# Ledger of designs, part 27: VH-VL binders against q9nrl2r1430to1533

Target 1, 104 residues: q9nrl2r1430to1533
Amino acid sequence: GGVHELSAFEQLVVELVRHDDSWPFLKLVSKIQVPDYYDIIKKPIALNIIREKVNKCEYKLASEFIDDIELMFSNCFEYNPRNTSEAKAGTRLQAFFHIQAQKL

## First folded at step 17 (VH-VL)

Design gg4
Fold by ESMFold2, look of step 23:
Structure gg4 (fold): chain C 104 residues (1-104), chain A 122 residues (1-122), chain B 107 residues (1-107)
Amino acid sequence: as target 1 above (104 residues)
Amino acid sequence: EVQLVQSGAEVKKPGESLKISCKGSGYTFQDYWIGWVRQMPGKGLEWMGIIYPGDSDTRYSPSFQGQVTISADKSISTAYLQWSSLKASDTAMYFCARQGYDLKGSYYFDYWGQGTLVTVSS
Amino acid sequence: EIVMTQSPATLSVSPGERATLSCRASQSVSSDLAWFQQKPGQAPRLLIYGASTRATGIPARFSGSGSGTEFTLTISSLQPEDFAVYYCQQYNNYPLTFGQGTKVDIK
């Protein structure tokens, strides 16, 4: 990627953050608030971290960006049972992401 | 360059309201917790609470719950600390501070504002 | 609430010598411990986080150690600019709490 591709990553993160179902993904999960999270999830990621990586130009390929977003959803489904509000939000946001990602 | 700039010193009377501000720059403001810390004259540091501007998730120290309001306006990269009715015992220096994070889910204060002196006296 | 206790209250050390500051937690805070320096009339500055990780831009003479309930900040060769109050803070659980501070005087 070039400058246009980095702008697309930036815009996609903005769209994800604005989505109503972004609430489980906005920030890195707090160990205080969710004590067992880091016993289960070994490659944590959240929209705030992904935005920081975009800002630092750490994504060399669109696939690397997509992989981090998909990791974010995978972590959600691994930690949260499928019937939880978090997992349902993840399913809906992931579907939205797949539509938006076709622009990459 | 991460920077937190606080509003200027305040001289108030008991019973008056006050809202002091902390403006962040040089980073994505909504993506980092902001906390408030009180330092009474000649005393140590006291954590008052924190807010995540991205979703307004707010946590208060029990000592300050109901005594102050912590808020943020991410559209102007600003956090606030607010009293509805000041007391003389609110006389102190108030700092805002940003929290960095590690990938084990721990959050720690990494950058501090310059402080806002609030003096409440009859 | 996790009480953080610092010792000594005041420490007098000659320039070029070692200063050792202690911080004890009333219960385990794992490695979720930070050290801050505050000079007169200034905001605190982060020195150490994670008990032992030096923050960006902090000189190598500052080092932290410990885990659980017992923590130490060491200044290996005290400089004139190190005159300050030093605070430890745990961030393992809410409420976040600071120690009462150790004042380091340059002898």
Scores: ipSAE 0.774, ipTM 0.928, lowest interface PAE 0.9, mean pLDDT 94
Fold by ESMFold2, last read:
Structure gg4 (fold): chain C 104 residues (1-104), chain A 122 residues (1-122), chain B 107 residues (1-107)
Amino acid sequence: as target 1 above (104 residues)
Amino acid sequence: EVQLVQSGAEVKKPGESLKISCKGSGYTFQDYWIGWVRQMPGKGLEWMGIIYPGDSDTRYSPSFQGQVTISADKSISTAYLQWSSLKASDTAMYFCARQGYDLKGSYYFDYWGQGTLVTVSS
Amino acid sequence: EIVMTQSPATLSVSPGERATLSCRASQSVSSDLAWFQQKPGQAPRLLIYGASTRATGIPARFSGSGSGTEFTLTISSLQPEDFAVYYCQQYNNYPLTFGQGTKVDIK
């Protein structure tokens, strides 16, 4: 990625964070607050981490950025049963992401 | 160049209200927990609580629950600590500090503000 | 609440000597242990996190070790600027708690 691609990654993260269904994904899950999370999820990620990686230019390809976003949703569906508010929020945010990601 | 800059020293009387501030720069403010730590004169460090400015998620030490309010305004990259009615025992240095993280979900204080001295006396 | 106990309360050492500071937790904190340095009139500075990882910009003479309930900070060749109070702090569970501090005096 070039400068325009990095700006697109930043814009997409801003749009994801602003979305009403972003609340399960805003910050890396605290092991104090959710003690069993890291027993189940081995490749943790959240929007705050993804934004930091964008800011540090750590994504070389759009596919790497997309992979981290999809990992974030995959973790949500692995940890949370499908009928939970977290999983439903993840489904809606993922659908929004797929629409916005067509711009990449 | 992460920086946390706190508001200036305060001299107050018992019963007065007070709100002190901590402005973060050089990083994405809303993406990091900010905590407050008290140090009474000649004493050690005491954790008061933390807030995540991105969603206002706030956790208090039981010793400070109901004694202070922690808040943040992410639009101006600023966290606050406030008292509705100061006591002489609130005389202390107050630090804000940012929490970094590791990928096992642990959060630790990595950058600190310079401190705000609050003096409460008759 | 996890109580953090530091020893000794005061440590007097000469420059160039090794200083060893101890920190004990009342229950296991795994490796969720940080060490801070604080000089008079200044904010604390992070030295070590994760029990043994040096923070960015911290000189190699500072090292941390331990896990569970017993932790050590070692300053391998004490410099005049290392005169300070040192705090350990656990971040394994709420409330987050600090030890009472070890004052390192330059002899």
Scores: ipSAE 0.785, ipTM 0.931, lowest interface PAE 0.9, mean pLDDT 95
Fold by ESMFold2, fold request of step 24:
Structure gg4 (fold): chain C 104 residues (1-104), chain A 122 residues (1-122), chain B 107 residues (1-107)
Amino acid sequence: as target 1 above (104 residues)
Amino acid sequence: EVQLVQSGAEVKKPGESLKISCKGSGYTFQDYWIGWVRQMPGKGLEWMGIIYPGDSDTRYSPSFQGQVTISADKSISTAYLQWSSLKASDTAMYFCARQGYDLKGSYYFDYWGQGTLVTVSS
Amino acid sequence: EIVMTQSPATLSVSPGERATLSCRASQSVSSDLAWFQQKPGQAPRLLIYGASTRATGIPARFSGSGSGTEFTLTISSLQPEDFAVYYCQQYNNYPLTFGQGTKVDIK
């Protein structure tokens, strides 16, 4: 179901953005603000980019959408040590995502 | 289709407060940085600062830190530039501009508002 | 602070001629350089970003080149609507800084 699937992706992104632990993921990391980020992370992604891709219907399969969300968390855990606020937020938001994705 | 529409021209006296606005449309407002740029009469362009409306993350040029307040209300897709006490030297054209991005983490101004002329005379 | 220096200050050319504008950065800005066009009483318009990428809707006669500290905007076959002030701007580091502008006038 194309139309229902698009609405589900849109709703899931809205729910992720509204979550208290979304703060590390809202916008593409700035090279000026975090100079070494792009030395480490080669496939950057953030919620603003994912929302744009949903709005432009760039996801052809649900698995592509899920892959971008999981990439977002994977990047967080690769860049940030486990004891950081960013990694802890990522763990909590990922758990929330998995619960919401079951409704998909 | 991306549009930035700024509030109208202002004529003020030194010491008065002022808040000018920039309303964005045709895109997801909260997902893009918005900046403010000053152009003094007959002069070039000066970056004042930027804000990300999605989380209110705000960065100022050192030349304008403490001189102005940049804010946004994402519920009405509007960014603001504000002075608590205007000086005659604040007489200038003020532009808002949106930043696009690339996937290497660079941000650049891609769309501009029409400008707001602020005149401050003693 | 990265100082952006443009040359010449004024360039007088006839329609149909080629114009070449230079922009120099006081330190490397990699390819994080934009060019803007501004006409009197109007907002700047993005022409080029990433040193060499034309923005959407910008005519092919506008091209950018360079990296590091030296950048060039070239306008092939100037049109009447191209007489304006042109600014370069680096976005490699804060504060974001503009050059002082090059005015392209009718000869």
Scores: ipSAE 0.774, ipTM 0.924, lowest interface PAE 0.8, mean pLDDT 94
Fold by ESMFold2, last read:
Structure gg4 (fold): chain C 104 residues (1-104), chain A 122 residues (1-122), chain B 107 residues (1-107)
Amino acid sequence: as target 1 above (104 residues)
Amino acid sequence: EVQLVQSGAEVKKPGESLKISCKGSGYTFQDYWIGWVRQMPGKGLEWMGIIYPGDSDTRYSPSFQGQVTISADKSISTAYLQWSSLKASDTAMYFCARQGYDLKGSYYFDYWGQGTLVTVSS
Amino acid sequence: EIVMTQSPATLSVSPGERATLSCRASQSVSSDLAWFQQKPGQAPRLLIYGASTRATGIPARFSGSGSGTEFTLTISSLQPEDFAVYYCQQYNNYPLTFGQGTKVDIK
């Protein structure tokens, strides 16, 4: 993509990080803190990794950026039971993301 | 380039408070764990704890829990190590270090600050 | 707590020769093992992470091997700048722990 697409990716990540429900997604899950996570989740991703990829211009298409964000939510719903605070935060943040993604 | 710049050497008396700093640059500060490592004179390295500046998630070594406070201000890309009441046994070199990660969820120290010498004596 | 034990405490080696440093963990740390070099008055420098992966900018004469509980740092053809203290460090579980160090001296 072009310069304004990269700025849009940066801004969208900033808005996601600022959102109250971002707390489960801010950093790559630590194997020490959540020992079984990597037994279940094989394609890990988090907002810190996505921001690094934006900063390094690793997204060539908006669809690649959107795919990583959606993977982040999919991982959350796969790992966390639906009644957990993590899954509920994921549902709310995903809804927010879908609204913001219209700007891409 | 990734840099961690620590505050200057300190000479203190027992019972005094102290807050030393570690400023990160060349990367998105809030997206990386920062740890503190003590090295007593002539001794090896001891992990004190880590903080994720993005959410202030903080983990302490049991040896330092309740002895120090680790904090960060992401708005100025700075992490802190603080004592409320210094002891002579706190005399040491203190390093901050950033953690990189792998996609298996492991975190390892990749960049280090230059160290802050803290001397506590009567 | 995972105790990291390094041996030998001091290793005397002539320049151009091979140095072999050992690190043992009290329980498995898988491959979550790093090696650091520290010269007097300086910060540690990351050499190896993941037991065997060289960090960016580290010369090929440094190599790491091992998994589980036993790990080795090898320095082929020692250079004058390689005389330092070397630490292993596990990052498999909290608390993160370092070995006590191996000092590599000129023989």
Scores: ipSAE 0.783, ipTM 0.928, lowest interface PAE 0.9, mean pLDDT 94
Fold by OpenDDE, fold request of step 24:
Structure gg4 (fold): chain C 104 residues (1-104), chain A 122 residues (1-122), chain B 107 residues (1-107)
Amino acid sequence: as target 1 above (104 residues)
Amino acid sequence: EVQLVQSGAEVKKPGESLKISCKGSGYTFQDYWIGWVRQMPGKGLEWMGIIYPGDSDTRYSPSFQGQVTISADKSISTAYLQWSSLKASDTAMYFCARQGYDLKGSYYFDYWGQGTLVTVSS
Amino acid sequence: EIVMTQSPATLSVSPGERATLSCRASQSVSSDLAWFQQKPGQAPRLLIYGASTRATGIPARFSGSGSGTEFTLTISSLQPEDFAVYYCQQYNNYPLTFGQGTKVDIK
């Protein structure tokens, strides 16, 4: 357990990161590994970045936090075809997120 | 404040095994790549490899692939560099370093540990 | 691998004078170039990333320029604490590679 109580945003990020389908979203895509990624995706984001924003109290509204999470999934579906493991993982994780977000 | 604190100096003999450590604090350890850089006595810096503690994604320099093992334990915010059998030529200073990032997908070393001196001699 | 070559090997400069360090890449690294300062017995310290962006807390007398294959680190007025070894490093492609370093010492 942490020393500090987690806010609703912090707790949700922890749950997303721990989910089995979080692997495509844990870190910002490296342009070394995916050279064309940033030719396609113009607003990159990942769970580590979202967590940092939460920790820095950059989200003033739940809607702002939700928008970033949805952007993360949108980027995944924009870059990855539906039949890829990344897109399938994203679909499942997004469904999980939508359920958890109802608690916000 | 971001800090990387490495384990103390090591004096070893050829053939011995060794595992040195790098503990991160002041940030979410699992959310940043961490790498190892070798500096032989009086020489320059050499990239050895990096690991992402959040998923254990690991990348090695070809020169160090199979020569060392990089690992991490995110539960204690610690990265490791280990040898199964040291050689005299492994004598060097070893630095760990965190990678920051920009939103164009580039990663650069922004914080460094103080270094661990490893001396291997018969 | 991308080979990084620094020049000169040693640069002797008087306090208060301008220092210009060069770094060349064997192929384009875009702007994915960092400069580090290392003093004896210490770890490297990030000075510049993205070829021209100063890291947090780095004095304004340090500046980086260049793109592609040619890069320059400039110290506008050498201070006593600036005498050290400077390394450039590309992070545009694996393996990540450093220059061999330039030693800035007192003239």
Scores: ipSAE 0.924, ipTM 0.960, lowest interface PAE 0.4, mean pLDDT 97

Design gg4
Fold by OpenDDE, look of step 22:
Structure gg4 (fold): chain C 104 residues (1-104), chain A 122 residues (1-122), chain B 107 residues (1-107)
Amino acid sequence: as target 1 above (104 residues)
Amino acid sequence: EVQLVQSGAEVKKPGESLKISCKGSGYTFQDYWIGWVRQMPGKGLEWMGIIYPGDSDTRYSPSFQGQVTISADKSISTAYLQWSSLKASDTAMYFCARQGYDLKGSYYFDYWGQGTLVTVSS
Amino acid sequence: EIVMTQSPATLSVSPGERATLSCRASQSVSSDLAWFQQKPGQAPRLLIYGASTRATGIPARFSGSGSGTEFTLTISSLQPEDFAVYYCQQYNNYPLTFGQGTKVDIK
């Protein structure tokens, strides 16, 4: 992963965070507020964590970055029923991501 | 290097309003919770509340709910603690602190500001 | 709220001696327990989180143990710079709560 890829990841994260449907994904779920979350989700992740990994240059391939983003959505759909606001937001944000990811 | 720098000491009278600040640097400010902790003279630490600058999600201790307002401006990496009407009993040191996290959904204060001394007396 | 109780209130020890500080929670906080050191005129400094994980830059002489409701901070060999007040804090449930502190002073 070169500097160009890093910049692309940074920009995409910024766009995801700014999206209206990013609210379920901005930060890691709090165990205090959702006590059973980590009993169900074994690989927790959120946009703040992904941004941190980008900043630390932990992504060497675009596929690694994409995998983490997809994991984030997968976790959402695993924990939240389809009719929830979180799942619906996730569906829209994921669609947006898929479009933007074509540029990577 | 992660740093939290707080505004300077304040000397106020009862009934006055006050807003103190905490500026973060060395990390992505909007991606970490910031909390406020009170320490009255010669006393222990008291959790007041926290805010997530990324979405302004704010949580208060019941003891401080309605007594203070916690806010943040992520554009300048700054968190705030404010009073509409100070009391003598608000005299204390006030610390801001960043909450780090583990991958088990727990958040702990890992970096602290240097503190802001607030003195309220007639 | 979860009440955190530290003991003793004051611990007098000589340099080079072992110091053992206790922290008890009124209900289980799992391992969501942190220890802080505070010196006069300074901000608290994180020593331990997750009950037993030493924070970055913290000397090996500091160690934390325990889970549930009973926790211990141990300073294996007290150094001159270790005389301070130590606080435990649970972050398992809101509101977050601190112990009342243990003052470690020179014997």
Scores: ipSAE 0.896, ipTM 0.949, lowest interface PAE 0.5, mean pLDDT 96
Fold by ESMFold2, fold request of step 24:
Structure gg4 (fold): chain C 104 residues (1-104), chain A 122 residues (1-122), chain B 107 residues (1-107)
Amino acid sequence: as target 1 above (104 residues)
Amino acid sequence: EVQLVQSGAEVKKPGESLKISCKGSGYTFQDYWIGWVRQMPGKGLEWMGIIYPGDSDTRYSPSFQGQVTISADKSISTAYLQWSSLKASDTAMYFCARQGYDLKGSYYFDYWGQGTLVTVSS
Amino acid sequence: EIVMTQSPATLSVSPGERATLSCRASQSVSSDLAWFQQKPGQAPRLLIYGASTRATGIPARFSGSGSGTEFTLTISSLQPEDFAVYYCQQYNNYPLTFGQGTKVDIK
């Protein structure tokens, strides 16, 4: 990926963070606040981590970036029952992401 | 490079209000917890609380709940510690510190501001 | 609240010698334990996190060990710049708590 791809990744993260349904995904889940989370989720990821990876140019391909975003949603659906506010927010944000990712 | 730069020393009287600041640079400010730590003269370190500037999620030590306000303005990469009415016993050095994380969900202080000396005397 | 107790309160060590600092938690903190160095007039500096992982840029003479309730910071060959107060801090649960500090005096 070049400078233009890095700008696209950065912009997409900004758009995800601004979305009303981003609240479950903004920061890495705290072990203090959610003690059992890391018993269930083995590949944790959140928007703060993804943004740091973009800033450090750790994504070489758009597919790597997309994989981390999809992992974020997959973790949400694995940890949270479907009727929770978290899972519903994840569904809506994932739909938004799919539309925005067409630019990549 | 990650830097936290705090506002300058303050000399205040009991009953006055005060808001001190901590400006972060060299990283995405809104993506990291910021905490405040008190050190009274000749004493050790006391955790006061933390805030996540991205969503304003704020956690206080029980010893400081209701005694101070922790806030942040992510648009200018700045966290704040505020008193509505200072006491002489608030005389101390105040540090801000950023929390790094590991992928086991633990958060630990990795970078510290230089400290703000607050002196409250009659 | 998890009480962190450090010993000794003061440790006098000659340059080049080994210093051993202890930190005890009132209940298990797993490996969620950090060590900080604070020199006179300065902010704390992170030395060790996760009980045993050196922070970036910290010299190899600093090492941490332990888990659960008992933790140790070792300085294998004390340098003149290591005169400081050392704090342990648990981040396993709220409130986050520090030990009272160990002052290392250079003889």
Scores: ipSAE 0.796, ipTM 0.931, lowest interface PAE 0.8, mean pLDDT 95
Fold by ESMFold2, look of step 22:
Structure gg4 (fold): chain C 104 residues (1-104), chain A 122 residues (1-122), chain B 107 residues (1-107)
Amino acid sequence: as target 1 above (104 residues)
Amino acid sequence: EVQLVQSGAEVKKPGESLKISCKGSGYTFQDYWIGWVRQMPGKGLEWMGIIYPGDSDTRYSPSFQGQVTISADKSISTAYLQWSSLKASDTAMYFCARQGYDLKGSYYFDYWGQGTLVTVSS
Amino acid sequence: EIVMTQSPATLSVSPGERATLSCRASQSVSSDLAWFQQKPGQAPRLLIYGASTRATGIPARFSGSGSGTEFTLTISSLQPEDFAVYYCQQYNNYPLTFGQGTKVDIK
């Protein structure tokens, strides 16, 4: 999109990163730290990568940005059982995202 | 352009404390792991540890765990390496380096600071 | 800990000739292998990551190959600025480890 959309994407990413439940999503999962992650998750993504894509103007449509954020949550729920702290954080952050995304 | 600028050379006595710094620019500092590498005089490179400034997630080499403290202040885009009590054997060049990543979860050092020479002698 | 062993320790090469540097890991590191160049008084510079991918700005004369435990850095036509120490480094598992280096000297 246009320059106003890119500013909105920047703001939303900043708000997601600042949210208390962002901790599972801040950085790309390390293969060393979580050895089986990349056997299960085929399209990895994290907030640091999404922020870099916003900074480089790689999102042409708001739907592309939203798709990456939703992919991030989908990966969390696919890898983590529902009773884990990661999945619970994902549920809360996704709810927050849906509220904030109405501004896009 | 990505740059890492380290604090200047230090001459110290055994038992003194020291904190050296590494300031990153040209990228989103908090979104990249940054690590420290020691090079003793005339020797090769040794990984000391890494930190993710965004959440302070910190990993140490077993050889350096408990010997140094790695920290970061993302508000000023700066990482630190700190000793509470220097030894003569800490005399070395210390580099900071940023880690890039691939989408298979591997992290590799892509940009390096210029180094900080620390000399510890009685 | 994964031990990285480089050979030879010193390689004497004339400008314009091919240099071949070897790096062996004590256990498989897949393709999680980087090569660095370090000149006297300078920081290391990334040449190759992923065993074979040239980093941004690295001349085409530098190439890397290998996977698992055996890796090679090749400099196809050595230039005056290429006389340096070269390190391999695995990033497949903690602790991250470097080889001891290969010094490329003018012959």
Scores: ipSAE 0.756, ipTM 0.923, lowest interface PAE 1.0, mean pLDDT 94
Fold by OpenDDE, second read of step 18:
Structure gg4 (fold): chain C 104 residues (1-104), chain A 122 residues (1-122), chain B 107 residues (1-107)
Amino acid sequence: as target 1 above (104 residues)
Amino acid sequence: EVQLVQSGAEVKKPGESLKISCKGSGYTFQDYWIGWVRQMPGKGLEWMGIIYPGDSDTRYSPSFQGQVTISADKSISTAYLQWSSLKASDTAMYFCARQGYDLKGSYYFDYWGQGTLVTVSS
Amino acid sequence: EIVMTQSPATLSVSPGERATLSCRASQSVSSDLAWFQQKPGQAPRLLIYGASTRATGIPARFSGSGSGTEFTLTISSLQPEDFAVYYCQQYNNYPLTFGQGTKVDIK
């Protein structure tokens, strides 16, 4: 692809992906590996999907972008118990996101 | 435009090592699984394995586990398939392919490289 | 592993005729079934995914149907460029597996 100036959304996604606690969120959960995931989570999303939406200019408002990021965390907390590594990573990443989102 | 470009044909002898490549462009390379598929001469397609360049999560077919190594360098949008010691039976066409996804957690190969012919003979 | 079996091995069809290809799975793969077309010396090309969804750019004459263990690829009116080998592939469980292929040649 060509070189494009990064928007605030693009930059934030890059920062989220680079974060040490991004590993549960990098890609959409495979139903092969987690057979019951999509029985529980009805609006699946991940950072790769969010980045795709950003690249396609699907977010017209910052609130829409924020809503998808929050949905991503919400899904994590809904599926994963609080004591899991995924939930703990999500808690830390969400805190980071909330700080960065203030710049939007 | 999504495109996968593979390295050129290889002619090797048994016992030699080999690493072939697949470079992706036209999309965010690290955000999509990429896999390797073998096609022996005159035969069908065989799934070898996949890797997610974003975190190097790698999955192998049991038939190829321990026989090959799949890796990726997201900094140059390139995936690799390598052998430590080739056998004559490794002679085949090797395709890389990107996995697209639906929102139901399913992944399917949607774009393919042109293939790399590997010939192993004494 | 899930074994995918295609039939017939070879299908001879005249241009303009309907071609019907079958793919059977040894166990249910739900709708996680793809169809690929491969011409000599070329890489496979995705035709159908999710058992019945045409990939981008695929002509309307190609259609997929079925679920569970029985699937069908239909070419409503065979065009000269459609003579090729067709593979079905399940992506419902690891390892991913392909059918052995159906060769569609000219009658």
Scores: ipSAE 0.899, ipTM 0.949, lowest interface PAE 0.5, mean pLDDT 96
Fold by OpenDDE, fold request of step 24:
Structure gg4 (fold): chain C 104 residues (1-104), chain A 122 residues (1-122), chain B 107 residues (1-107)
Amino acid sequence: as target 1 above (104 residues)
Amino acid sequence: EVQLVQSGAEVKKPGESLKISCKGSGYTFQDYWIGWVRQMPGKGLEWMGIIYPGDSDTRYSPSFQGQVTISADKSISTAYLQWSSLKASDTAMYFCARQGYDLKGSYYFDYWGQGTLVTVSS
Amino acid sequence: EIVMTQSPATLSVSPGERATLSCRASQSVSSDLAWFQQKPGQAPRLLIYGASTRATGIPARFSGSGSGTEFTLTISSLQPEDFAVYYCQQYNNYPLTFGQGTKVDIK
C-alpha cells in the first residue's frame, strides 16, 4: 500500500509486464482455455505469480528470481511451436529480459 | 489485507443507464481476475462474467452476454458493471469477487465485495 | 452448461449436531468445486476450494469431500454462527455455475 521505491526485482517485473510482448505471460494459463496445458507443463508460472513472490520477499537471491523468469520462458517454448505468436513474443521478451537482468 | 469495496445502493427507473464499481485493495489489482455475481431478491447466486484487469480479457456468461458490460480501470484498481437500459428484472444484489488461483490452472472466487443493491422500479 | 444441484433445500439441525450438505454436478468438474457460506445481508464467504481445501481462517469443523460429480460439505458440530445458506460452485468450465443453495437453520 502507498507509494514506495521499487526493488530491482519489482522494477524488472514492472518493465516486463509493460512490454508489448508480455501478453502470453501476464497470467497463469487457465485449464479451461488450454485443457492440455498441464499435461505438458509441470512447473507453471507467470508474471503475476512472480510478482506475488517478489512482493512476499520469497526471492533471497537474484539467481532464484532469474530462474523463475527463465522457467516462464522455457514453459512457453516447450508448449508453443516456434512459429506461434506466443513463442515469437516469448523470444523477444526474453531478449529484453536478458538485457535488463544485467542490472541485477 | 485483501478488500473489495463496492459502490453504494442504487435506485433507478426502467430505461435508465447505470454503472456500479468495485475497488480492490491489499493486492496487485491487475494481476487477478475479478468477476460479477448477481443475486435476485430471495434467490441464489448467478455468475455474470469476469475480467482480467491486466489485459482486459473478459468472459461473460451466455445469459448476460450483451445484457451488461464488464470493464476495469487498473490505474485506480476498479472494476465496473454497467447497463445501458435497466429493466425491473435487473433488481438484485450485485457482488464483485476476486479469483484466486492454484498451480493446476484453476481459478476460484476467494474474496468478495460487500454487494451493491440495485432497485429498478417505476 | 454444467448444472449444480444441491440437497437438501433446507436442513434443520440442532446446535452441536453434524450437518451434511450435498452437491451434484451434471458432468465431471474434477476437483474444481468451491463452497460458500452466506448469512443474511452479507456477501458470500469462501469456505472450501479444490473440493477439500479450507480457505484461510475457516474453522476445522468445516470440511469438503468428493470429486467428479458428487461433493459433500460437512459441519462436524454446528455452531450458532453457522446457520446460513451454503452454495457450491464449479469452476471447471465456462460458464461458472452455482448450486441453488442449502439453507441450514435451527431445528
Scores: ipSAE 0.924, ipTM 0.961, lowest interface PAE 0.4, mean pLDDT 97

